# VHH binders against o75319: the designs that were tried, part 110

Target 1, 181 residues: o75319
Amino acid sequence: GNHIPERWKDYLPVGQRMPGTRFIAFKVPLQKSFEKKLAPEECFSPLDLFNKIREQNEELGLIIDLTYTQRYYKPEDLPETVPYLKIFTVGHQVPDDETIFKFKHAVNGFLKENKDNDKLIGVHCTHGLNRTGYLICRYLIDVEGVRPDDAIELFNRCRGHCLERQNYIEDLQNGPIRKNW
Short names: E, the ipSAE of ESMFold2; O, the ipSAE of OpenDDE; V2, 0.75 times the mean of E and O plus 0.25 times the DockQ between their complexes.

## First folded at step 8 (VHH)

Design qa13 (framework vhh_4orz_3; at its last look DockQ between E and O 0.01; V2 from the best seeds 0.00; counts 0 for: pae O 13.1 > 2, placed apart)
Fold by OpenDDE, look of step 8:
Parts: C-alpha cells; structure tokens; sequence
Structure qa13 (fold): chain B 181 residues (1-181), chain A 119 residues (1-119)
C-alpha cells in the first residue's frame, strides 16, 4: 500500500513548462500516508505539487495520470477545479496506439476548451520521465510536427532528467507516426 | 496513548560523546519515521536527525558526520549517538514522531533530555 516507488526520490518533483507548449511533467505525488516513510524534504503531496506549480507562476488546468496503479493518491486529493484524467499506461513498453490516441485526444480537447487561458497540462507517471516523456514527445512529433530529436531534447531539458528507456527513444526517433484520430 | 520517553542526556566536555535513547509506545512504531529535535536556550526548536520507517537516515548540516540516528523496531526504540560534541550542541533533545500534516512536521514528542557540553 504505502511502498515508496523505486528510485522515486532520485527525480526532481516538478519540471519546467516546456516552452512553446502547455506541458509540464512531474513525478507522482504521494498521498499523506506515504509521508510516514519520507523525510520532510522528500515529501511531495498533491498539495505540494500545486504549490510548486504556483511558485513557477503557472497554473494547472489538467492532470493526466499515466500510472498503472491508483495507490499513490486519489483524485479527491486534488482541487475540484482541476480535472483529472487517468490513462492506465503499462511501464517499460511503448504505449499502444489506443493509449497514444487517448493521450492525444485528451490534450487536443483541453487545448480546444482552454484557448482563453494559459493553464498547463500536467502529465505524470511514476517518475514523470519515461512514459510521460514518450507520450508528450509523441504528441509533439505526431501532432505538432516537431522533429523527434528536438522534442526529446526539449522534454529532457525541461524535466531536468533524460528519457532513460531506449525502446521509447528509438520509437520516437525512428518509429511510425501514429494516427491522430 | 502515544508516549515518547527520552534518556541518556547529561554533562560532557567538548569533544566527548553521548548516546540518547527514546522509548516509544502507544502506536505502531514501524509505520512512522522518528526524529530527534533539540532546543537551545533562547532558540527555536530545530530538527537534528530523522530516520524513516524504512531505515533511511537524514541529518541537519550542523550535526552531519557527528551524529548517528538508529532505530530498533523490535524494541520500539530510537537512539542518537552524538560524537565530537560542541558547546553549541547544548540543548534539550526531544524524540519526536513524524507527521507532516502538522506545521512543525511532528505530532508527538517527549519531555526531552538535557545535553550540556562544556568548553
């Protein structure tokens, strides 16, 4: 139940907004029950997430949760004003076309409904790195026409950590474009 | 009822060592991170060392490499080995249970044990 994810403490809690996009990546926030097992400075709760976003003079408009579990925090732990979307995404393997489509559809829907503001799309998996980075980059490549290496570099720089999974990187660089609808 | 009882304090010369103990009861000890806090005269209470339920340890910069926190889950105890003590380490030392839902990050602590380091 309250097992801290492996290597979770090794990653910065929140990245930076990706310039030219509405994306920001972060590691999974942990509900209060996990704090018993963490040093105070290691704690990163849903509340902490929003505080850190505010410190960057940003505001979240949507949270996309890519974890394959629901044990880390509950949607009820989030402000009611910020919609929460769960996309169960298996780790270590390239997301399937359905997952990619769900992600793209969610992002496009958000952008359509939020043209009048500058709220961010917060995306996270466990570490907010591999699954998160892949889907964000996949969107930039397939939908925005960004060069794969540019998308990856942008994500890595803004997240403060580099994509680690070679299969994700390879698919982004050399894999086929996925359908957008 | 949650209880934390500190012991092991005393007077020691600079450069000396002390070992503090804390006996915990009234809660599931294994589920909580435990810490040592201290309060010097005229100063605010400060965090000294913390050990998570998993056994990971953290230290304030002022005591790093001199103090060692440990726990024995079988006995519900937490200890603080203090080496190379300095006069500025003089304070009342408190054993505390971590709960970050509280403003100070801890919800229970004992009566404390006095540590005095002479020059």
Amino acid sequence: as target 1 above (181 residues)
Amino acid sequence: EVQLVESGGGLVQAGGSLRLFCAASGFTFDDYAMAWLRQAPGKRREWVALITSGGETYYADSVKDRFTISRDNAKNTVSLQMNSLKPEDTAIYFCARQDWDYSEGFDYWGQGTQVTVSS
Scores: ipSAE 0.000, ipTM 0.222, lowest interface PAE 13.1, mean pLDDT 92
Fold by ESMFold2, look of step 8:
Structure qa13 (fold): chain B 181 residues (1-181), chain A 119 residues (1-119)
Amino acid sequence: as target 1 above (181 residues)
Amino acid sequence: EVQLVESGGGLVQAGGSLRLFCAASGFTFDDYAMAWLRQAPGKRREWVALITSGGETYYADSVKDRFTISRDNAKNTVSLQMNSLKPEDTAIYFCARQDWDYSEGFDYWGQGTQVTVSS
């Protein structure tokens, strides 16, 4: 159904661009059919996403959807000029190496194709926090050489919410560097 | 009330096969991704296989090409065909419902069924 995801209302819709990166994180946008269950100020549709990005003087060049479902919105609700990629991210444990590889490959491909612009990679799961934060930080640590604590702090500050799951934080801080993706 | 009931576990010789079943009730089964996880003694619970509501399948590297997950939406069941079993496959196997609404990965699972692979 059209049930509002639990705790979804508690999260800021869209974060800020992470300085020095091409990333911005947000919670899953909800198509119009969900709005009957939302107060007007709680609505966050795909259109609202793009309006909020424009209000920040930014532009999306790719959306990476980490969810296992399309019940929240359809890719057809997005502008045809913005590529959409779904990476099924298994959510019980720290993402496996195959999932991390797919994410890194998608980001590196985007950076190659978009080296002459400043468009952003938008990343979301349901709440735009734990799985989203993990993969963004894993990329920054493994590919860009950012210190784990600095990556986590940057994500938390720009998302407007702190990573919540300790096993993700521990893996980022003390887990192996995955340089050979 | 969401219920997931596993069956089909047992003792099997290495190289053998076993098929697990999960009967689901209390929710609109067709709308959800379903998964199998396992937990060996003293180990963390790990995911094994997942099948989306649309039928796309995903596997942990350790079981790729040996295990096959399937679903029957008419019977509200998820199955796991396990071939070429190894002693390291010994574990309690759990059926789980994958739902991202809670940011927890899996929101319901059964009591599990024991699979023991002898050498």
Scores: ipSAE 0.012, ipTM 0.310, lowest interface PAE 7.9, mean pLDDT 86
ESMFold2 (binder alone), look of step 8: mean pLDDT 84; pTM 0.844

Design qa14 (framework vhh_4orz_3; at its last look DockQ between E and O 0.46; V2 from the best seeds 0.00; counts 0 for: pae E 4.7 > 2)
Fold by ESMFold2, look of step 8:
Structure qa14 (fold): chain B 181 residues (1-181), chain A 119 residues (1-119)
Amino acid sequence: as target 1 above (181 residues)
Amino acid sequence: EVQLVESGGGLVQAGGSLRLFCAASGFTFDDYAMAWLRQAPGKRREWVAYITSGGETDYADSVKDRFTISRDNAKNTVSLQMNSLKPEDTAIYFCARQDWDYSEGFDYWGQGTQVTVSS
């Protein structure tokens, strides 16, 4: 069915732009078919996402969808002008090197193509927290040279929720730096 | 560590009833959605019934109106009441857990319990 993902209602829909970066994180938007199970104030559709980004005086230039499913919304629900990239990311475990590489490649490609604007990369998994936070922090650590604790603190503050999975936090803090190519 | 132990399977005549139980341990049961899946001979494992951590339920079309999933968070158990059983319901039934942050699949399930429905 079209059940609401567990605890999805517990999380803020959209975070804030992470200062000094092009990232903004959010929970997965849900297409209209899910709204039968939601109060009006609980709804967070693809349209709602773009409205909330606009309210922050920001603009999305890429959406990276980390979910391992296609049931939440269709790319056709997004404006044709906003590129969409699915990177199937298995939950529960630290993302593998291939997944990390795909994420880094997508971000680097976006930054090169968008060097003359200030559009944001929107990143989400189901809750916009654990897989999303891990990959954003992994990028900041490996590519931008940010200290692990600083990357985690920045993500937590801007998302409005702290990273929850200890194996992700441990890998970011104490795990190996991953190669960028 | 995480354990799901199914029980209550057996042989039953078509039209009869059976109640399956799943005892869960090794995790905070209240935090997880739970499901029953089944695997008939020669078929892939299929979803049968689902119950959220808050008690909302959903069913596969083939079993709705006949099966009822329930949970007891105080006892860490999930139950499946199966009524009006048909030979097509013959399968191994599995209790499964869905990770709250990875709702695209099930992360643990037990060894299953056999249900056989004869004419």
Scores: ipSAE 0.133, ipTM 0.534, lowest interface PAE 4.7, mean pLDDT 90
Fold by OpenDDE, look of step 8:
Order: C-alpha cells, then sequence, then structure tokens
Structure qa14 (fold): chain B 181 residues (1-181), chain A 119 residues (1-119)
C-alpha cells in the first residue's frame, strides 16, 4: 500500500551539506499518491527535494536510495540528469560488508567522475537517519580516516537528528574497519 | 525488550467467532504498524491483516470482510475480530510488529495463540 512510513513525519525532510564532504542526507521523498494522506506542509515529494536542495544553493549529482522497498517513489520521478542508485539495505541491523562495499564503491566512483564540479551525493533511507547515517559515517571513518565520534557528531549536526540505534553507534565507535576493496 | 503476547484463541465451530488480542510492550507502540499472521499445520506462515499507526487497514483476500483488525494505542493492544470462521482458518495466529524495511517484513512476533475451527 501507500501508507505513510511510520514516524516519517517526525524527521526534517532535508539536512545540510556535511562540511568537508559531498554528502547530504534526507528522508525518503514520497510520490504524489501519498499527498492525499498528508497535510500540505507535511508533503515532501521528489520535486520538493530538489527545490529544498536548490534553496541551499546546492545541486544533487547522485541519489543513493537505501530503502528496502520501491513503493515510495520511482526513479522516473527524478530528473534524468541526476543518477539514481538503489542499494537495498535492511533496517535495524548493521549493514553487511557487501552493502558497505557497494556504498563505498558508489561514492568513490562518483567522486572520481565529478572532480570538476561540486555536486552533492544525496543519501536517504526511510527517515534518512540510521541506515543513512551509518553508511556515511562508515565511509568517513574507513575511507577518510575520520575519528568515529567526529563523524557521528558531524552527521548528527548536519542531519538535524541524531543516530538512534545503539548497534549502529557501537559498530561505528568500536567495530572493525571494513575493507576498502 | 520488545514483547508481544497473544491471547483469545480456542476451539470454535464453523461459522463461529473469536476475538484475538495482543499486548505489546518494550517499544513506542503508536509508532509502528501492527499485523496478524497465521501458520497452519504443514503450511508456511502467511499474512492476515495489518493496521498502520494511523489506523489504515488491509487484509488478505482469504479473510477480507470476515476479519477486522483494530488497535488501542492507549493500551498498547491490537485485536483481531474473526467472524464466519472456517475450518481452513485453523492455525496458530501471531501478533507481529510490521517493518517494511526489515527483510521478513516483520521484526518481532509473539509465541502465537492456537485457533481451531471444527467442521
Amino acid sequence: as target 1 above (181 residues)
Amino acid sequence: EVQLVESGGGLVQAGGSLRLFCAASGFTFDDYAMAWLRQAPGKRREWVAYITSGGETDYADSVKDRFTISRDNAKNTVSLQMNSLKPEDTAIYFCARQDWDYSEGFDYWGQGTQVTVSS
């Protein structure tokens, strides 16, 4: 069905660019069919996403969708000029090494191909918080050598919400570095 | 710790009615969609009905117009009213917390309650 994701309304639609990075996190935009179940001020469509990004004087160069479903919006709802990548990521549990690698590979590929611009990597799950935050922080820690607490703090501040799941936080702080294949 | 405890199962004749209850604890109840599942002997577990945090409901075709799912957020309970029961409704019924971003679609469920419908 097209019911609104649980707790979706509780989160800010779009965060801020993470200083020193090309990352921006947001909650999942919802296609038009969801609007009838939302107040006007609660609506957040793919179009709204791009408008909000533009209001920040930024431009998206890639969208990484970490949700485990396809019911929220279609890639066709996005401008053709913005690549869309789906990485099916199960909620609640720490992403496996394969998922982490896919994310890192996508980010590195983007950065390699976009050295001549300042376009952003937009990352979202359902709420744009836990899965999103974990993978972004995992990248910063494993690839950029950022201290775990610094990565988490940076993400939390820029997203406007804090990572909630202790298993994610614990893994980031004390878990092993994942191989950068 | 998340806990789901089902009750209300039993033996009933075909055409009869039962009302199942589920008591939830250990999480913010009103933030989650809740569901009922059932598993008949020798069959895989199947979805029966769900109710979102906002009260939106849906049903499997096999139970539509016979079963009604409801919830009480003040009491952290979800219920399943089962009318016009049939022998094929015989199964263990499970209360489940629904999560579409979980691989199984449900991340927690109880021990279940037995429902037996006799011919």
Scores: ipSAE 0.179, ipTM 0.598, lowest interface PAE 2.3, mean pLDDT 93
ESMFold2 (binder alone), look of step 8: mean pLDDT 83; pTM 0.838

Design qa15 (framework vhh_4orz_3; at its last look DockQ between E and O 0.04; V2 from the best seeds 0.00; counts 0 for: pae O 5.3 > 2, placed apart)
Fold by OpenDDE, look of step 8:
Structure qa15 (fold): chain B 181 residues (1-181), chain A 119 residues (1-119)
Amino acid sequence: as target 1 above (181 residues)
Amino acid sequence: EVQLVESGGGLVQAGGSLRLFCAASGFTFDDYAMAWLRQAPGKRREWVALITSGGDTDYADSVKDRFTISRDNAKNTVSLQMNSLKPEDTAIYFCARQDWDYSEGFDYWGQGTQVTVSS
């Protein structure tokens, strides 16, 4: 049950806030039971997540978890003050319209309810890269009208890693805009 | 040893209902999302429903609004309430432990329970 996700160690734990947005991406934090399989400097727990966010002088207002499992950490491992939302997102394939809509709806809801603050929307999948990057970029493209290449570049730069999956990139660049309702 | 034991299958008429049960043991049940899968004769195994340890649920489009997955962490059980059953729902139903480290997203499942829906 405590198998470290493949290549998880290869990615930066937390990216940077995406300028002009409320998004920040990070890899999945791992609960304490995983620590025995990690070097101290490799550890990245839910607590570590919040510490790293604080070090950036930011505050999380929502966590969107795109993983398909809950073996990595529990919502109870998070501060009670930060809402947690699970959106089941299958890996390796372009998210379907329903998943995209769920993500957009969650983001829009958060923004509507958090106009009076500057709290961030933390988004993660396993590596906080491909599924995470796609959905964030999809939102920026479809909702905010950002050029696909600009959205991708912005995400890559802020995450510190580039989207890897060509099908995601291709869909963002050349695929249709997904309806927002 | 991880064990998943399904029960509750049977023969039912179209429009009827069944409730499947799964008893899990051999692992920390609360740490895992659980799922129901099914495999019809001559067809590929397909995902039906998923529930996280926290109770979040997801469903295949084919069963949405008809099936309900639930779990009891105190008893290490997961259930599938199946309403408005159709002949197309005929299959062997499997209880499965979800893990994305495996190709199909599941690492363990039981022997299954047969569900037959007659027209």
Scores: ipSAE 0.027, ipTM 0.329, lowest interface PAE 5.3, mean pLDDT 92
Fold by ESMFold2, look of step 8:
Structure qa15 (fold): chain B 181 residues (1-181), chain A 119 residues (1-119)
Amino acid sequence: as target 1 above (181 residues)
Amino acid sequence: EVQLVESGGGLVQAGGSLRLFCAASGFTFDDYAMAWLRQAPGKRREWVALITSGGDTDYADSVKDRFTISRDNAKNTVSLQMNSLKPEDTAIYFCARQDWDYSEGFDYWGQGTQVTVSS
């Protein structure tokens, strides 16, 4: 189906680069078939994503797609020069350790291979907020040693919307200490 | 608490029609997308139809043009009109609510109502 995800229109399309990191978060871009149900100002396509990134004087070097579906756009809609990684992430619950590990592994691999440039990792779920914010913050806390409240504040400010799902916030602030292997 | 109660199931001959109803309570119905899913004996539960909070609809290919989902926000109900029924449509049909944030999943289901299509 090509129905518009609930509340998708209420979120800013693309956040800003998170200072001191290689992350930028955005909501899922929607392929052209969805545009029949959108006003022109509501459209946010894969092309629009790359235009907005260029407007920020940035460049994507990896897209991590956290959605649990393939209906929103096709990887073929992305430039061939930008690697794409799907990590099927169940929502409503805190992501499991396997999902967290896959995310950490992908980010670490990117940073190693891209140490000589400043390209960004674009991360999205459907709204670019809860699953996206959780995994970015989890990475910053576990791998970079950022304090939970600082990671959350940074994400919220740069995304332009606050994390909403309370169990994610609680897990980031007070959850178990995790290993990176 | 959130409650979804399906009704309208039954036995019908192939080619016939049936209308299912789902009564919803315990939440702000107008804010949620609602769906029908079904599970045939020995098979996985599959998605059938979805209606957004704004009234947009979407259907599985297997039921397109035969089934119609609708909602009545004044009565907090979701309906599924099923026409040109086939034996393959035999299943337990569930009403479901889409998660407010996780668009690819459902956070509540009803108990289901049986639809049996005989040939």
Scores: ipSAE 0.474, ipTM 0.766, lowest interface PAE 2.3, mean pLDDT 92
ESMFold2 (binder alone), look of step 8: mean pLDDT 84; pTM 0.837

Design qa16 (framework vhh_4orz_3; at its last look DockQ between E and O 0.02; V2 from the best seeds 0.00; counts 0 for: pae O 13.6 > 2, placed apart)
Fold by ESMFold2, look of step 8:
Structure qa16 (fold): chain B 181 residues (1-181), chain A 119 residues (1-119)
Amino acid sequence: as target 1 above (181 residues)
Amino acid sequence: EVQLVESGGGLVQAGGSLRLFCAASGFTFDDYAMAWLRQAPGKRREWVALITSGGYTDYADSVKDRFTISRDNAKNTVSLQMNSLKPEDTAIYFCARQDWDYSEGFDYWGQGTQVTVSS
């Protein structure tokens, strides 16, 4: 079906580039078929995503989709020149170590291949908040050595919405560093 | 304490009808999408029907036009009207709450109610 995800309308479509990183977070874009249920100002399509990124004078070099479904848009709706990676991430619970490793591996691969440009990694789940914020912060903490509270503050400020899921926040602040192997 | 309690299951002959109910408590019911899923013996649990907080409904192809999901926000209930029942509809039926942040999944489930459709 093409029902609008719960509370999706309440979130800013795209955040700001996180300074000192290659990350930008956004909520899931919705393909054209969803627009019958949306006012024009509520629409946020894959095309709208790229227009908003260009308006910020930025360019996406990778999209990491953390949703556990393909119903929101098709990868074929994206420019062929922008790599797309799906990492099926269950919600509600802190992502497991395998999921965290896949995310770290994808980010590290991108940074290696894109060392000579300033293209961004776009990351989204459904709302671009909890799963997205957790994995970005986990990367910054484990790989870049950022203090947990600094990573969380940076994400919240640049996304324009605060991380809400308490078990994620607790794990980032007080949980163990995960292996980077 | 989030609780989902199903009722209304039973034995019915093919072609018959049955109405399932789910009583919800321990959360702000109006804010959540709700669903019915089912699990037949020896089969994987499958999605049956969904109703959003705003009343939009969606159905699995196998039950479309035979089943109707509805909600009553004043009574904190969701129901499933099942018409033209077939032996293939025999299953345990579960009420579930969709996680608002993880819209691809469910964060709470009931214990289920048995529906048996005889030839």
Scores: ipSAE 0.214, ipTM 0.604, lowest interface PAE 4.4, mean pLDDT 91
Fold by OpenDDE, look of step 8:
Order: structure tokens, then sequence, then C-alpha cells
Structure qa16 (fold): chain B 181 residues (1-181), chain A 119 residues (1-119)
């Protein structure tokens, strides 16, 4: 249905590019049908997403959707020029190795194919915070060798909101490195 | 069939107050944001106030702090409390259902209720 996700309005729609990376995080854009329940200032559609990215003088090269539903928007709501990847990710629990692998593989594939540009990897879950932050940080830690606390701080600062789930934070800080291949 | 029926309009002196009501039927009321619009003689219809299904409210600058929009989902009603009325508030007031798929942002509205504010 068209039920607005809980606390969705509480989060900034789009974060900032994470310096030294190609990542940008945002909350889930909502298709037009949701606008019936929103004030104009609250609306955040796929179109709004791209407008906000442009305002930052950036360009999306890939969207990774981590939500566990397809009710928020449709891939056809996006420009055809921007690939869309769905990775169904269950909320509240640490993503499994398969999910982490899928994410890493997608990111690495993108980076390999986009060496000649500076397009961003847009990542979102519902709020663009916990699942999104975990997987981005997991990538930075496991693949780029970033210190866990540095990765978390960088994500939090750029997203404009801090990771909230302790199990995610704990796993990032003290959990094992996940298999990259 | 979607129906919106406004009431509560009338003649009032400047500085006075009125409360408008709108009765909605024919759709799932709590799924939609509702608004009040107004149209003065010789002027285009303008947005006055909005209330989302969740209760968020917004107002045109011209009526901010004077008007209050509210809704009762149990009764399928939306209200507009108008205080400190001015002659420039004179208009036909319409209750409207929000739908941004339409160019004007609203797909249904009632016949309106006349509000006249005398000097």
Amino acid sequence: as target 1 above (181 residues)
Amino acid sequence: EVQLVESGGGLVQAGGSLRLFCAASGFTFDDYAMAWLRQAPGKRREWVALITSGGYTDYADSVKDRFTISRDNAKNTVSLQMNSLKPEDTAIYFCARQDWDYSEGFDYWGQGTQVTVSS
C-alpha cells in the first residue's frame, strides 16, 4: 500500500558524497501515490532524488536498493541511463554473507566499469541509514581496509544521521571480515 | 462518488472569526491530504491551508498564524478556523482533496462556501 514508512520524515532525504569514495546515501524515494499523504515539503520522489543530487553537482551512476519491499517506487520511475539494482535486505539484523557479497560485487563491478567518470553509487534502504550504513561501512572496512570507527564516522557525518542499530555497529567494530570472493 | 460539502461561511466584520467545515464522502478519507482553497472575485483560485493524512499542517503566508486547519478522520471532516479576518480574506472557500497527479495538485473540491469580511 501507500503507507508512509515509520519515521521516514525524520531523516534527511539525501546525504553528501562520502569523501574518498563514490558512495552517497539517501532515504527511499516514494512514488507519486504517496504524495497524497505528504505535504509538498515532505515529498521525496525519484525525480526529487535526482534533482537533489544535481544540486550537489553530482551524478548517480548506480542505485542500490536495499529495501525488502517493492512498494515504494518502481525501477521505471528512474531514468533509463541509471542502472538499478535490488538487493533484498532484511531489516534490523546483520546482513548475511550472501547479501554482503552481492553488495560488494555490485560496487566492485561498478567501479571497474566506471573508471572514466566520477558518477556515484547511490545506496538506500528505507531510511538510508542502518542497512545502508552497514553495507557501505562493511565494504570500506573489508575491501578498502578502512578502520571501522573511521568508516562509521565518515558515513554518519555524510549521511547527516548516525547509525542507530547497536548490532550493526558492534559487528562493524568487532565482527569478522567477511569473505570478498 | 467523491463528494465534498463545505459549510460555515457568512458575513463577518474585520477582526472577527469564522469556522468552516467540510464533509467528505465517497473515498477513504484518511488516505488523503485535504486542503482549503479560496477564490476571490476576479482572482484565480489559491491554496490556503493543507493537512496531511498524518496531521501535518501547512499554510499560505497570507493566512499563517490566523487560520488553523484540522481534520477528524472518524467523522470524515476537515475544518478551517479563521481568526483575525481581513477584508482581503473575502472569497469563496473550497474544500479540496489533494492529488499531485493533477496539475493543480487537487482532484476534487466542493461547491464552496462564501466568506465575506466587511471593513
Scores: ipSAE 0.000, ipTM 0.216, lowest interface PAE 13.6, mean pLDDT 92
ESMFold2 (binder alone), look of step 8: mean pLDDT 84; pTM 0.845

Design qa17 (framework vhh_4orz_3; at its last look DockQ between E and O 0.05; V2 from the best seeds 0.00; counts 0 for: pae O 4.2 > 2, placed apart)
Fold by OpenDDE, look of step 8:
Order: sequence, then structure tokens, then C-alpha cells
Structure qa17 (fold): chain B 181 residues (1-181), chain A 119 residues (1-119)
Amino acid sequence: as target 1 above (181 residues)
Amino acid sequence: EVQLVESGGGLVQAGGSLRLFCAASGFTFEDYAMAWLRQAPGKRREWVALITSGGETDYADSVKDRFTISRDNAKNTVSLQMNSLKPEDTAIYFCARQDWDYSEGFDYWGQGTQVTVSS
């Protein structure tokens, strides 16, 4: 079906760049077919995403899509100049080691290939909050050595919404470091 | 057509065990996370257990260490082993397919199977 995700309207479309990182989080943009179910001010399309990023004087260099479906928008809806990566990530559960590794690998690859620019890694799930926040924080903790509470605070502040899932927060704070290879 | 059919419910004494089964059809089972939900009389439906397509599991705090969710992709089945049952576990139990595009994160569930735990 073409249903608007639950509570999707409740979240800010796009967060702010996380200082000291190349990350920016946002909620899932919805393709044009969803617009008929939304008020004009509620619409957030792939085009709107790029406009909002531009308004922040930033540029996307990669989009990582963590949603567990493909019905929200198509990669073809994105500019050809911005690579798109899908990492199917189940909601509400702490991502498994494979998912975490895929995310880390994608981020590291991007950073290696984009040393000569300041383009951002755009990360989103449905709401761009829990799965998105967890994986970004997991990366900062495991790879960059950031203190868990600092990573969580930074993400929450920049996204404009706080991580909601206690299991995610607990895993970030007290869970084991995941392998980086 | 997506179909989920639950079985295995019944009456059991407190401290007893039951094993629920769900037979899934009409979709690529191995691509989806599956869950068990339950609804007690007069209460809201609540999430009980989840298993991802990759086999990762999660549980509600109320059933953690007592319940075990598993799946068999070859048979398109998901199971719930329920041990140390309590009267508070009395409910209709539903097998559900996860899809976060829908309310509460599930798009399909069966008719349910009644579990009654007597004190």
C-alpha cells in the first residue's frame, strides 16, 4: 500500500549537520504519490530534501536508506550525482552485527573517497530517529571513540528529536563494541 | 493473498508451558520480520516478541527469559515457546508480519489463538 508512515508527520523533515562529523539525519522523503494524502506544508519529497539541505549551505554526497521497505521513494527520484545505498534495517530491534558492519563500511568507504570535499552522509529510516540515531551513534562510539552519552546528545540535538527506544539507548551506553572489520 | 494462521493455544496451569505456531503464506516469508502480539480482554494489543529475517530476536520485558520466538523459513512458520506461564499471560495471541509503514509496525496478522493461564 501507499500509507503514510505512522507518526511521520510528527518529526522534523531534516536535522542539522552533526558538528565534527559528515552526518545529517532526516525522515524518509515520500514520492509524489503520497502528496495527495498530505497537506502542502506536510509534503517532504526527495526534491524537498535537497532543497532543505541546500538551505543549510550543505551538499549531500551519499544517502543511506535504512527503511525496511522500498515503497517510499525510488533511487531514480534522486539526482544521479548522489549515490544511494539501501541497508534494510528492521525497526525497534537493535541492529544486528551485520547491519552495523554494513553501515560502518559504507561510511568509511565514503570518507575515504571524499577526502577532497565536505559533502554529507545523509542517513534516514522512517522517522530518521531511532534506527538512524543508533547507527550513527554506534559508528561514532565504535569507530571514532566518542563517549556514548556524548554521541547520543550530539545526535539528539542535531536531529531535533531524541532517541526514543530504550533498548537502543541502553545498547549504545552499555552494550559491547561491535567489530569494525 | 497474505495469510497468517495461528495454532497451539489452550488452557494451561500457572507455571506450565505452551508452544504456539504460525503458518504463513502468500508472501516471501524469509524477507520479513515476524512477531507475536497479544491482546487481553479490555486491554490494548501489545507486542510480545519479534524475530528478524536474519534471526535476531527481541522480547517485551514482561516475557523476557520466559518466551522464545523462532522461525523456520523452509516451512514458512514462526513459533513461540512460552514457559513459566502466568495468569497475566492470558490473551489472544496473534502472529504478525512486520511493516513499519503501517500502524504499530505490522500490516498483517491472523485471527489469533486463545491462551488461558489458570492460577
Scores: ipSAE 0.028, ipTM 0.363, lowest interface PAE 4.2, mean pLDDT 92
Fold by ESMFold2, look of step 8:
Structure qa17 (fold): chain B 181 residues (1-181), chain A 119 residues (1-119)
Amino acid sequence: as target 1 above (181 residues)
Amino acid sequence: EVQLVESGGGLVQAGGSLRLFCAASGFTFEDYAMAWLRQAPGKRREWVALITSGGETDYADSVKDRFTISRDNAKNTVSLQMNSLKPEDTAIYFCARQDWDYSEGFDYWGQGTQVTVSS
């Protein structure tokens, strides 16, 4: 189906670059087939994503798609020059160690190959908030040694919305450090 | 406690009709998309119909134009009107709530109600 995801209209399309990191978060862009169900000002297509990134004087070097579906857009809707990676991430539960490892591995690989530029890693789930914020914060905590509350505050401020899913917040604040990268 | 209770199942002759009901409690019903899924003997559970919080509907191709999903937010109920029933519609039918953040999945469903269509 091409029904608009619940609450999708309530979130800012694209956040701001997280200072001191290579991350930017956004909600899932929706391909043209969804636009008949949207007012013009509500549209946020794959092309709109890249235009908004350019408006911030930034450039994407990788998109990590955390959704568990292909119905929202096709990778072919993205510029061929931007690598795309799908990590199927089950949503309402804290991501498992395999998912966390895949995310860390992708980020570390990107940073190594892009050490001589300033391109960003774009990360999204459906709303660009809970799964996205969890994995970005998990990376910052486990790999960069950022304090949990500082990682969460940075993500919330730059995304423009606070993390909502309480079990994710609890796991970030009080759960174990994952040493899998 | 979130509860979804299905009813209205039974034995029906091919070509007949049934209406299923789902009574929802323990959450703010009008804020959630709701769905019907079914599981036939020896098969995986599969999606049948969905109705968004705003009343927009979507259907599996196999039931389109025969089944109608509806909701009554005042009564916290979801219904599935099933017309022109076929033996292949025989299954346990489940009412499910779509997760508020994980649109690719359902976080609660009931125990199901049996629908049997005889030839």
Scores: ipSAE 0.403, ipTM 0.720, lowest interface PAE 2.4, mean pLDDT 92
ESMFold2 (binder alone), look of step 8: mean pLDDT 84; pTM 0.844

